# VH-VL binders against q9nrl2r1430to1533: the designs that were tried, part 315

Target 1, 104 residues: q9nrl2r1430to1533
Amino acid sequence: GGVHELSAFEQLVVELVRHDDSWPFLKLVSKIQVPDYYDIIKKPIALNIIREKVNKCEYKLASEFIDDIELMFSNCFEYNPRNTSEAKAGTRLQAFFHIQAQKL
Below, E stands for the ipSAE of ESMFold2; O stands for the ipSAE of OpenDDE; V2 stands for 0.75 times the mean of E and O plus 0.25 times the DockQ between their complexes.

## First folded at step 18 (VH-VL; framework fv_nezutatug)

Design bb11 (at its last look DockQ between E and O 0.04; V2 from the best seeds 0.00; counts 0 for: pae O 12.1 > 2, placed apart)
Fold by ESMFold2, look of step 18:
Structure bb11 (fold): chain C 104 residues (1-104), chain A 121 residues (1-121), chain B 107 residues (1-107)
Amino acid sequence: as target 1 above (104 residues)
Amino acid sequence: QVQLQESGPGLVKPSQTLSLTCTVSGGSIDYGYTWHWIRQHPGKGLEWIGSIYYSGRTEYNPSLKSLVTISADTSKNQFSLKLSSVTAADTAVYYCARGPYTGDHYYMDVWGQGTTVTVSS
Amino acid sequence: DIQMTQSPSSVSASVGDRVTITCKASQSISSYVAWYQQKPGKAPEPLIYSASYLYSGVPSRFSGSGSGTDFTLTISSLQPEDFATYYCQQANSFPLTFGQGTKLEIK
């Protein structure tokens, strides 16, 4: 889409980044600190990368933007057991995202 | 928008294997969602058969686990259901569906149109 | 397995009526309930997720409430297009399970 959709994507990404539970999603997981992550997660993505794509107008449809955000959460749940701080943060941030995504 | 379409035989003989395919358009099956098979028996409600995650991991209804296989072909953007040793009790409308992959919440936000399968001699 | 029991199994009602459908889970599922509408010959369509949140495009006459084991779907003023079968689904844990359905018919 249009420039109004891109502004909405910017606003939503900013809200996600500022949310208390964004900390596992700000940047890609470190290969050095977590070397097995990339054996399990084949399409890594994080908020800083999504933010770059918004800034470069790479999303043409709201569905493309939503899919990247959902992938980010899915990677978290696939790698991290349910009882971890990362998975709990993911659950809360995803719930917030689902409410905000109604506006897209 | 994302669309799901079931395909496969409408008639299957008892003891054979039922094979159905769900073709996904307007989105990618390996991108981050969970993909489901659900069936609806004549005059009855809905029964979840199983799911496949974008990663290929599966979950099956325990009542069907020894008989069911769900698989994905990401290059064709399809996921499939195989149900072995069918009986008349497997006569149903079969749906594929999508939902977000959540930590512990499994909702189905997109459904296929359904395909009727009859198991008869 | 978590059983979902819907009440009533059928409702006969007129356009403009207020209708309430209930769904009871056999154990606590927090607010993790979805509601679906199914018209004859069609696939189910999502109405509500997480007990009370409407999907985009769902008319505001639909509302949901509940937590724990007891959940309701309310239609505040029935329209002709609302005559259908309604299902609840627990979304809390596998195996995913549905209520048996409530058929809403013209009186």
Scores: ipSAE 0.649, ipTM 0.898, lowest interface PAE 1.4, mean pLDDT 92
Fold by OpenDDE, look of step 18:
Structure bb11 (fold): chain C 104 residues (1-104), chain A 121 residues (1-121), chain B 107 residues (1-107)
Amino acid sequence: as target 1 above (104 residues)
Amino acid sequence: QVQLQESGPGLVKPSQTLSLTCTVSGGSIDYGYTWHWIRQHPGKGLEWIGSIYYSGRTEYNPSLKSLVTISADTSKNQFSLKLSSVTAADTAVYYCARGPYTGDHYYMDVWGQGTTVTVSS
Amino acid sequence: DIQMTQSPSSVSASVGDRVTITCKASQSISSYVAWYQQKPGKAPEPLIYSASYLYSGVPSRFSGSGSGTDFTLTISSLQPEDFATYYCQQANSFPLTFGQGTKLEIK
């Protein structure tokens, strides 16, 4: 097959995944490890899911893509106390995202 | 959790070279970040000294450029500051900091505790 | 170089007060401004980035606004732990520059 240039969404997801602070967001939270997570978070999402949606061209607007990313961060801050490593990582990753998203 | 820690001599003689190292733990010197040195003279405000990218690219404060060298050793997960020909004006608390790599904008979201450097004969 | 001028340099206030700190850039920097809080003997801590976005963990009583050259940090109801020195920083371009700081003291 041929080599294709990544779309802006694809590129941004790659950058988010590669970020050192992406570890809380790479995949959905394990119900086994965190039994009460899905009692609190009703719209779970993660970078692997967002990547899948991008690959399937499910985002027609940049706003839709941004909304899912923001949801991902919102979930993190809703569940995790502010002083946790997860919340702190999320803060930095979100800052990175907000700046990158301006280019979309 | 990512932490930054400054280390180096707390006392430097005039005309000598100030050398500090920032050790990064809980994370890596990666392309997702930029790394900064900032200082604060006693009772004064914050002064940016310089920054380094994962690529080794550096940016320096023009007021200090001729005297400053910032380098990184990714194998040790450290980046360093060298300030040559120091004077009493270089007495300050020196901070290293990390910020998200944005390409063209720079914030500092993780700071070291700072290390005091006194220039005195 | 882009200069950041904060006002006031110092302010005395009481718990519960509304406090406003201003930062003026010597040229337009869009919204690329950060605010930091520094307590005595401690390193600066980030409060706000991109003029108006709060870092996680920052109390909602803090807010930031502005674009272009004029920026504002507001504390809606001052708490005892808020007495500190605050700095703005332009993140628009090198050399990175900070405001001279605003010391918020207890009245």
Scores: ipSAE 0.000, ipTM 0.650, lowest interface PAE 12.1, mean pLDDT 92
ESMFold2 (binder alone), look of step 18: mean pLDDT 91; pTM 0.945

Design bb12 (at its last look DockQ between E and O 0.41; V2 from the best seeds 0.00; counts 0 for: pae O 4.0 > 2)
Fold by ESMFold2, look of step 18:
Structure bb12 (fold): chain C 104 residues (1-104), chain A 121 residues (1-121), chain B 107 residues (1-107)
Amino acid sequence: as target 1 above (104 residues)
Amino acid sequence: QVQLQESGPGLVKPSQTLSLTCTVSGGSIDYGYTWHWIRQHPGKGLEWIGSIYYSGRTEYNPSLKSLVTISADTSKNQFSLKLSSVTAADTAVYYCARGPYTSDHYYMDVWGQGTTVTVSS
Amino acid sequence: DIQMTQSPSSVSASVGDRVTITCKASQSISSYVAWYQQKPGKAPEPLIYAASYLYSGVPSRFSGSGSGTDFTLTISSLQPEDFATYYCQQANSFPLTFGQGTKLEIK
């Protein structure tokens, strides 16, 4: 993608990383600490991976970038029961993302 | 970008099974979204039939639960609706739709064009 | 099940008018309501999610408000392309339910 889209993707990822509720999403879930995670989640993704893909210009369309961010949240809701700290953080960060994404 | 297109027979006889497919283009059905079927009876409002998550989990309208099946075929990028034992009351325009997966609320941000199904002998 | 009751069922208005459509839920749904526009012979199109947030590309003359049980869709200055049927949807819990619709007609 174009330089304007790359800048917008980078800015959005930075805003997500800096958000107080980003802590479940910064890096991939540890297989050692959470051994059943990868039996349930088939397409793991995290903010550090998405940021790397932005830096390498791997997103050709805004929809591809948005899809990876939405997958990240969907994995959180699929793995974590609604009342967990992870799911609550995901709900708040996703709401923030939806507001910011309207600017794309 | 993402587009949804319903397909299937426009005429179904009573007691038979209505089968519809929704073909998704410009995005993948296994990519963190929820996929819905909705219908609209002639001159009336909208009725949610059911949903399938990117993970394969399903939710059905309780009024239709024993009659409805929703499934997905990721290799074709399609999801489908089967409604068994149809009657004239099932005559409607059928829509497929997409929404983001959330833990406790559900919106429909992309809709197909709809397909008309008539149930008559 | 959560019933969504829209009013009015029909409204006749002129270009430039401010139009307000209401939707009442049978129980609290927080802010989990969406609004859709449907033109004759066409699929519904999304306008608003979470009571007040516009989808990208929706004109700024559309706005939504409310929480709990009472929700409104407002068109601040009606345009010729806004004549359509409008639906609210509760997004709080399954089964998902829609209002019966409000037909907005030109005077």
Scores: ipSAE 0.605, ipTM 0.892, lowest interface PAE 1.6, mean pLDDT 92
Fold by OpenDDE, look of step 18:
Structure bb12 (fold): chain C 104 residues (1-104), chain A 121 residues (1-121), chain B 107 residues (1-107)
Amino acid sequence: as target 1 above (104 residues)
Amino acid sequence: QVQLQESGPGLVKPSQTLSLTCTVSGGSIDYGYTWHWIRQHPGKGLEWIGSIYYSGRTEYNPSLKSLVTISADTSKNQFSLKLSSVTAADTAVYYCARGPYTSDHYYMDVWGQGTTVTVSS
Amino acid sequence: DIQMTQSPSSVSASVGDRVTITCKASQSISSYVAWYQQKPGKAPEPLIYAASYLYSGVPSRFSGSGSGTDFTLTISSLQPEDFATYYCQQANSFPLTFGQGTKLEIK
């Protein structure tokens, strides 16, 4: 396709991906690296998946988009103890998201 | 909007198992929230019993842990409480509640109306 | 376990009064405190979370403050519908614990 102005959802995903604390969330967790992850997390999601959904215009409401982002953080906090780097990164990224989401 | 409703027998005999169900409407037992059971003995304060996550992970009050089981049936949009070997001390109003799920916050932002359970022979 | 010591246990006040309820945690819990209002025969209703943030729909006469171990709920000008029992709760860690409650009665 051609060059177009990013939607609010697209822009927010870009900002999330660029954030220093996005590293736990860029892609789905590897089952090889974390064998028990999918035994615990039943609705896995990641920023690359959310971005794809945005690109496909699958989000009709801001609430739907927000729900997927919150799912992503929820998964992180459920699987990772509070003192882990993943959980700490998630906490900071979620705070950032909540600020940015106010603009939606 | 999300609503919670407790249901189950209002009378339980001593030594039996108290069983309650919380039905969620206007929303689903899903990610983003944690689900709680709280009780209140007559004329007393609030006591947390336990919580369950959408994955089935549970947390229990240590004073009740050996006697409490919390489970969820997402297909029915319900989560349940079982308290075994009840005594008169377990007579209370039982509430189910929902709270947002974050890394370190456990608040309760939606409550059921509560159901009274009396333990008596 | 984290103990929440709430004071006073009861308070009598009149409409228009400024009312203050305090809650002290047995250890530092940052700002992870919630306040609830409970009227007779009803379920608790959330007022404040994270020590100082009001839930949507809560009148602005309610406010919360504090961090660490000492927390306060304030009603700037008491209204008739505010007579109830109030509870603080620590949301820092399991097991979740509540203060013993403060019954706010009409003088």
Scores: ipSAE 0.025, ipTM 0.700, lowest interface PAE 4.0, mean pLDDT 92
ESMFold2 (binder alone), look of step 18: mean pLDDT 91; pTM 0.941

Design bb13 (at its last look DockQ between E and O 0.25; V2 from the best seeds 0.00; counts 0 for: pae O 10.1 > 2)
Fold by OpenDDE, look of step 18:
Structure bb13 (fold): chain C 104 residues (1-104), chain A 121 residues (1-121), chain B 107 residues (1-107)
Amino acid sequence: as target 1 above (104 residues)
Amino acid sequence: QVQLQESGPGLVKPSQTLSLTCTVSGGSIDYGYTWHWIRQHPGKGLEWIGSIYYSGRTEYNPSLKSLVTISADTSKNQFSLKLSSVTAADTAVYYCARGPYTSDHWYMDVWGQGTTVTVSS
Amino acid sequence: DIQMTQSPSSVSASVGDRVTITCKASQSISSYVAWYQQKPGKAPEPLIYSASYLYSGVPSRFSGSGSGTDFTLTISSLQPEDFATYYCQQANSFPLTFGQGTKLEIK
């Protein structure tokens, strides 16, 4: 497609991806690296998947988009203990997201 | 844009119950956030009163716990504060605030304008 | 309870000055500190979360640093609109607690 102005959802995803604390969330967790992840997390999701859904216009409501982002963080906190780098990064990124989401 | 607004009586008699409501607009009380009450005595600093989650879970300042009740009505997009047996020490500006929901950290990123409550006979 | 000891209680400065406010926690709180700005008759407004992250719209002259027990808010070049009272807050555990505040006044 041609160059166009990013939607609010697209822009927010870009900001999340560019954030220093996005590294745990850029793509789905590797089953090879974390064998038990999918035994625990039943609804896996990541920023690349969310971005794809945005690109496909699958989000009709802001609440649907927000729900997926929150799911992403929920998964992180469910699997990772609070003192892990992943959980700490997630905490900061989620705070950032919630500020940015006010614009939606 | 999310906005919070405190409402309730500005004057309460000693020994009565202070009751305030925070109305949320431009957004909803949902699982993405936690909701707080904070107060500020005249010329003093900020004191956290308590918080409530979307689930209904509450946390209270231990110094006020026995006297404080925080509740939420998601159907009205409101959450409320009740402080019983008030004294002059409870005279303050009361703020409601919102913070992002995290597993174990609590910030206030959106504040109401505050409402003044005076305890006087 | 975690006590947040903020210093100084007041500071006089001029436009263009570099200003530093410190907050010390009674125990380690990692980086879970927020800073707020409050102007007279107004509600506090958030400046920083997680010790060093600026909220959207906050000027870059504001910065935060620290971890563990010692935290700092810095205004690199004070502007007229920056004269206010500043509060730190620990977000590590309940009960949530604030510093006593620092009133930044015009010299």
Scores: ipSAE 0.007, ipTM 0.668, lowest interface PAE 10.1, mean pLDDT 92
Fold by ESMFold2, look of step 18:
Structure bb13 (fold): chain C 104 residues (1-104), chain A 121 residues (1-121), chain B 107 residues (1-107)
Amino acid sequence: as target 1 above (104 residues)
Amino acid sequence: QVQLQESGPGLVKPSQTLSLTCTVSGGSIDYGYTWHWIRQHPGKGLEWIGSIYYSGRTEYNPSLKSLVTISADTSKNQFSLKLSSVTAADTAVYYCARGPYTSDHWYMDVWGQGTTVTVSS
Amino acid sequence: DIQMTQSPSSVSASVGDRVTITCKASQSISSYVAWYQQKPGKAPEPLIYSASYLYSGVPSRFSGSGSGTDFTLTISSLQPEDFATYYCQQANSFPLTFGQGTKLEIK
């Protein structure tokens, strides 16, 4: 990662956070509210964690950043049935991400 | 940055089991993607064989379902294809591929280089 | 199973030509189609997903359109590196299926 890539990662995370469909992804799922989540999802992740990793320059390659974002969506689709509000929000936000990621 | 590489025997005898391995580098197979096997017969089009999700869930082409097994070994960062009872019709170039997990549609955004398998006596 | 039918099966064209390739699905697949380019002796490379979205790094002379059953891939000004075989793929439902390919050759 160069300076332009890290700035692009930060801008992309900001755009994801601002999107109306970001609500299931802002922070980690509560174990109290969703007791079985961590039995099913072994690599939990959320936008606040990804943003922190960008701020700490922990992504050395664009592929590492993209992998964390895709994992976030994949966890949503693995845990939530396709007809749920969470899965529908995930589908729309993932589509937005794919468009924005073309800008790098 | 993610790279996929197929490996396995180039020659398999009829009625035997074809075994191929896809080695993934630059990313983890346990990291939220769907992993595919596709083959291409000589001078012809592409045929989807099956997929394995990062969670271990599998989907198989119904035309091959009783003959195919796809599995993953996260400790080696590999996923594998076993195709039993092969015939000359299974002669093809075999590709592994990656796609993002989506709720109801599937694309292949990274492909391996392919490995040629010939089935002959 | 959803069948994908490409036309034409082959095209002879010159550098600079506009080329269109069509793909027809046997039932509606919404916009869930991908296009791939395959050069001889090489693996397929992704060009387009979801009917019209280019992957990063794909030249802007490539475009895709369509929804439902009818889809097109267009190359607005053919370049020497574009001589290849092109495949569509429906991504709507299992089993995933591909078109039979369109071979684009230099005239």
Scores: ipSAE 0.592, ipTM 0.887, lowest interface PAE 1.6, mean pLDDT 92
ESMFold2 (binder alone), look of step 18: mean pLDDT 92; pTM 0.951

Design bb14 (at its last look DockQ between E and O 0.84; V2 from the best seeds 0.62)
Fold by ESMFold2, look of step 18:
Structure bb14 (fold): chain C 104 residues (1-104), chain A 121 residues (1-121), chain B 107 residues (1-107)
Amino acid sequence: as target 1 above (104 residues)
Amino acid sequence: QVQLQESGPGLVKPSQTLSLTCTVSGGSIDYGYTWHWIRQHPGKGLEWIGSIYYSGRTEYNPSLKSLVTISADTSKNQFSLKLSSVTAADTAVYYCARGPYTSDHYYMDVWGQGTTVTVSS
Amino acid sequence: DIQMTQSPSSVSASVGDRVTITCKASQSISSYVAWYQQKPGKAPEPLIYYASYLYSGVPSRFSGSGSGTDFTLTISSLQPEDFATYYCQQANSFPLTFGQGTKLEIK
């Protein structure tokens, strides 16, 4: 808990952002470019939003941070078929996240 | 810490419908996870019954598919199992569990304590 | 359906022993196996996911290995609290299936 957990959240978010497969997750999906997305995904979230929540100390527990990251991946898998570039990137980034999250 | 607790009747008569509820605390059932029902027959191993995704989609064990319904009530933060036309073979300890939603694998990282259900005439 | 076959069905061992439990899948499941520990009268508890990764709080004497069809769980130096039943689970595809368990008992 405390300050060392906040540093760990920030480091993990930085590692996710820098990962080659982060590209589908950096910002919220555009409603203009993907008009049906928000009809399917009820709780949209992205890495820039999660990083902002870390910066504002909005996560009190590691579980809250982990839940937002997992929701981000789950939205990707729910919207995108398994064979798409987005779903494949999500699979690889989530596997990386699961390894890194053991540090929390 | 997220916690799961099963509830429901411990005794069910043959041909009736078994109804169980899993109450989730410390987390939300519509927050990107997959929720499972598993049972363990007396002195035997574990059998996956089915799952419900945070989105409401379901997957059922084919051996039970015509008999099982899993549903969620997000306002109560609960998900439920209904198993119809039960027989003595459905006597087991029933567990609910959680796992992350992944595209290619499904682990159970949190388990409830289990509830014993006996089917007898 | 993917059959998971555990061996041995039971093992008697002493505190300090090294114990290995194996699990064989009827077809390749990559590294998508989990291991659970179940003590008498309690729910299963997660030990390992993705063949080799320990959940937080699991003692380092537990380790997992394998890929494809052959997987192992190893306890490097058995402790009194490790006497339990152990299950593998294929996590690759529905229907999810478990091994029949390995009961680890005090010798």
Scores: ipSAE 0.523, ipTM 0.875, lowest interface PAE 1.9, mean pLDDT 91
Fold by OpenDDE, look of step 18:
Structure bb14 (fold): chain C 104 residues (1-104), chain A 121 residues (1-121), chain B 107 residues (1-107)
Amino acid sequence: as target 1 above (104 residues)
Amino acid sequence: QVQLQESGPGLVKPSQTLSLTCTVSGGSIDYGYTWHWIRQHPGKGLEWIGSIYYSGRTEYNPSLKSLVTISADTSKNQFSLKLSSVTAADTAVYYCARGPYTSDHYYMDVWGQGTTVTVSS
Amino acid sequence: DIQMTQSPSSVSASVGDRVTITCKASQSISSYVAWYQQKPGKAPEPLIYYASYLYSGVPSRFSGSGSGTDFTLTISSLQPEDFATYYCQQANSFPLTFGQGTKLEIK
């Protein structure tokens, strides 16, 4: 493939992935490592999934893209107590996202 | 674009239960947001009533907790407010609102247009 | 509960004026403050979140500042459409609470 200009969604996903606090969100939670995760979280999602959806042009509206990102964070906060490393990372990353998303 | 719309009886008799529904369109309440009820007595400020997470977890204003029930119906993309034993003090414009699901702070970034509820015999 | 004391309750100003509204929290709430604008007969509309960040579409003449207990909303040059009631809100913890509002009127 050739070089192309990233869309706003693509660019934001890149920024999220590169963020220091993205580690809980890069890929879906392993059922092996977290056996009860999918008993609690019914709509799992991660940045790699969102990136794929962006690449496939599945987001027609910014709100749809934002919804998936917010779902990603809500899953984190639903499963992880607020004092966990995951929740703390999520809090910071979400704040970053909320600032950046205003450009969409 | 997500939109919220309040609905329910505009008139409620004292001691009865106020029941309102917020219908969400252009988005799903099954996504990662927090959903809020706020009211505003005529000529007064804003008062938070309660909130519900998409998981069904609720938070209530302590001053109203014993009288308030908030629930959600994801199949209808709605969440509702019930306030029992109403008095004239419960006359207000009632708003539903949405905010992001966070671990430690809560903003309201989308509001319904509000619905007026009058408590009168 | 965290109380938000907003001042002034009302202010009269003219187009072009610089307007400042303050909100004081009864305890430290970091930067977890939102500001809303409400016009008569309308629902509140969000202006600012996290004390200083503008929502998309909000004119740059609006700004927010502060941390801890003292917060400020500033309109650098008042426009006709800015006459409304403004509310601060602490977003730090439940129960969520609002300031009592500031009515910005035409002088």
Scores: ipSAE 0.560, ipTM 0.890, lowest interface PAE 0.9, mean pLDDT 94
ESMFold2 (binder alone), look of step 18: mean pLDDT 91; pTM 0.944

Design bb15 (at its last look DockQ between E and O 0.26; V2 from the best seeds 0.00; counts 0 for: pae O 5.5 > 2)
Fold by OpenDDE, look of step 18:
Structure bb15 (fold): chain C 104 residues (1-104), chain A 121 residues (1-121), chain B 107 residues (1-107)
Amino acid sequence: as target 1 above (104 residues)
Amino acid sequence: QVQLQESGPGLVKPSQTLSLTCTVSGRSIDYGYTWHWIRQHPGKGLEWIGSIYYSGRTEYNPSLKSLVTISADTSKNQFSLKLSSVTAADTAVYYCARGPYTSDHYYMDVWGQGTTVTVSS
Amino acid sequence: DIQMTQSPSSVSASVGDRVTITCKASQSISDYVAWYQQKPGKAPEPLIYSASYLYSGVPSRFSGSGSGTDFTLTISSLQPEDFATYYCQQANSFPLTFGQGTKLEIK
């Protein structure tokens, strides 16, 4: 309740979501649309999940927050071939994240 | 904040093995990144030596492959470079760097400050 | 191996000038190109990834363009702190390779 200043984690999540290459990562992959996704990816995660964890103050260390973000990217690269739009977007977004995360 | 720092002997004798370590702070090397070694001969450009994935998979410059070994120690949050049978041509500033984890896209977004290695008898 | 041919090898310019550096790949590498800035005695610092994306904190006067084989780094209005050596790098495949560098000097 109430308006408050965003934490560093919250702000970074906002920046990631606003990024042009965030579209593969905004929500969990639909099992209906991608039936084999969860056979391959055992630790699914997305920006909305990470945002929720931030809001719940589940991250005690910056490293924990970063780990989840990196998991998100690793899942993308594990499932998507290099030439896919998802992988390409992930590559760019991850590079962006790595620079931003230096401020944490 | 993520930082990389190279360490190791600044002087190596010819025919010996150059050994360097990159210590990473502020972030674990256990997953999510690719780790690189790059060198720069005096007054020259940048030369990629090799890379190691967090998984332990390695890639080496073919011109150095037979002489290079890159390894990682996640318990120490370090990755290392060994270059055997060095010559004067191996005198350079050696950099370690971090890149995003991808299957085959390799940018270097964080660099160490570099360490000078001189090969001399 | 993919060769990155960078030009010019050196360029003299004045503050306020528009500067363009070119990198040509020996084969198509899509947009898998990075640009780095290196000042004397310092490690390279990343400027651009994926040919045209600026890393956070990089001034907007820097821009990158290109795809396939021809890539360009542009500084729209040169500032004193921009005098350095610039390198392109292909991130398409191993072995990773850099351009030979462009030294940007004050005129």
Scores: ipSAE 0.021, ipTM 0.717, lowest interface PAE 5.5, mean pLDDT 91
Fold by ESMFold2, look of step 18:
Structure bb15 (fold): chain C 104 residues (1-104), chain A 121 residues (1-121), chain B 107 residues (1-107)
Amino acid sequence: as target 1 above (104 residues)
Amino acid sequence: QVQLQESGPGLVKPSQTLSLTCTVSGRSIDYGYTWHWIRQHPGKGLEWIGSIYYSGRTEYNPSLKSLVTISADTSKNQFSLKLSSVTAADTAVYYCARGPYTSDHYYMDVWGQGTTVTVSS
Amino acid sequence: DIQMTQSPSSVSASVGDRVTITCKASQSISDYVAWYQQKPGKAPEPLIYSASYLYSGVPSRFSGSGSGTDFTLTISSLQPEDFATYYCQQANSFPLTFGQGTKLEIK
């Protein structure tokens, strides 16, 4: 998309990063700290990677941007049991994202 | 721009296995969504059959659990439904659908056009 | 399993009318309700998620409200393209379940 869509993608990523519940999603999960993560999660992604893709204009459609953010949450829910701090943070941040994404 | 298209036979004999395939275009099915099969009986409402997560995990309607299998083939970008031992009660329009994967709630934001299956001798 | 009961089963209305369709869940589902519109011979099309949020491209004459067990879909001023069958869906837990539908017909 156009300049307005790129600015909207960047603004949304900034809002996600600023959110209190962003802490599980800022960077890729460490293989050293979580050795089995990459055995379970085949398409890892995080906010820093999404932001870099926005900066490089790698998203041609809003749907591509939305898909990467949804994948980030889905990885969280697939790996983490529902009662964990990570899954709870993911649930709250995803709800925030769904509201903010209406602005796209 | 994601599109879903159901395919399979329109007529199936009683006791046979119904096999349907949903072909997804526009994006890979291994992106973080949940994929669903829903059917609609003639002149009646919608019934959820089951789902497959992008990871391959499945959930089935308990009323159909022993009869239904949902699977995915990432290399073909397809997911499939098999329903065994069909009867006339399985006559319906069958839809595939997509929804976001969430921790505790499930919506269907993209639907296929549907394919009609009639179970008759 | 959570049952979703819609009312009325059918409503006859004219262009310009305000129409309200209700959906009742057999147990509390917070705001985890979706609404779909289905025209004859077509697939359902999403209208509303989380009881009150419109999908992109859905006209503002559609609105939803409710929480817990009682939910409504309102069309503030009917247009010719709104004559269809409407379904609610509980999104709270598996098995996912739909209301029986409300057929909105030309008076």
Scores: ipSAE 0.410, ipTM 0.855, lowest interface PAE 2.5, mean pLDDT 91
ESMFold2 (binder alone), look of step 18: mean pLDDT 91; pTM 0.942

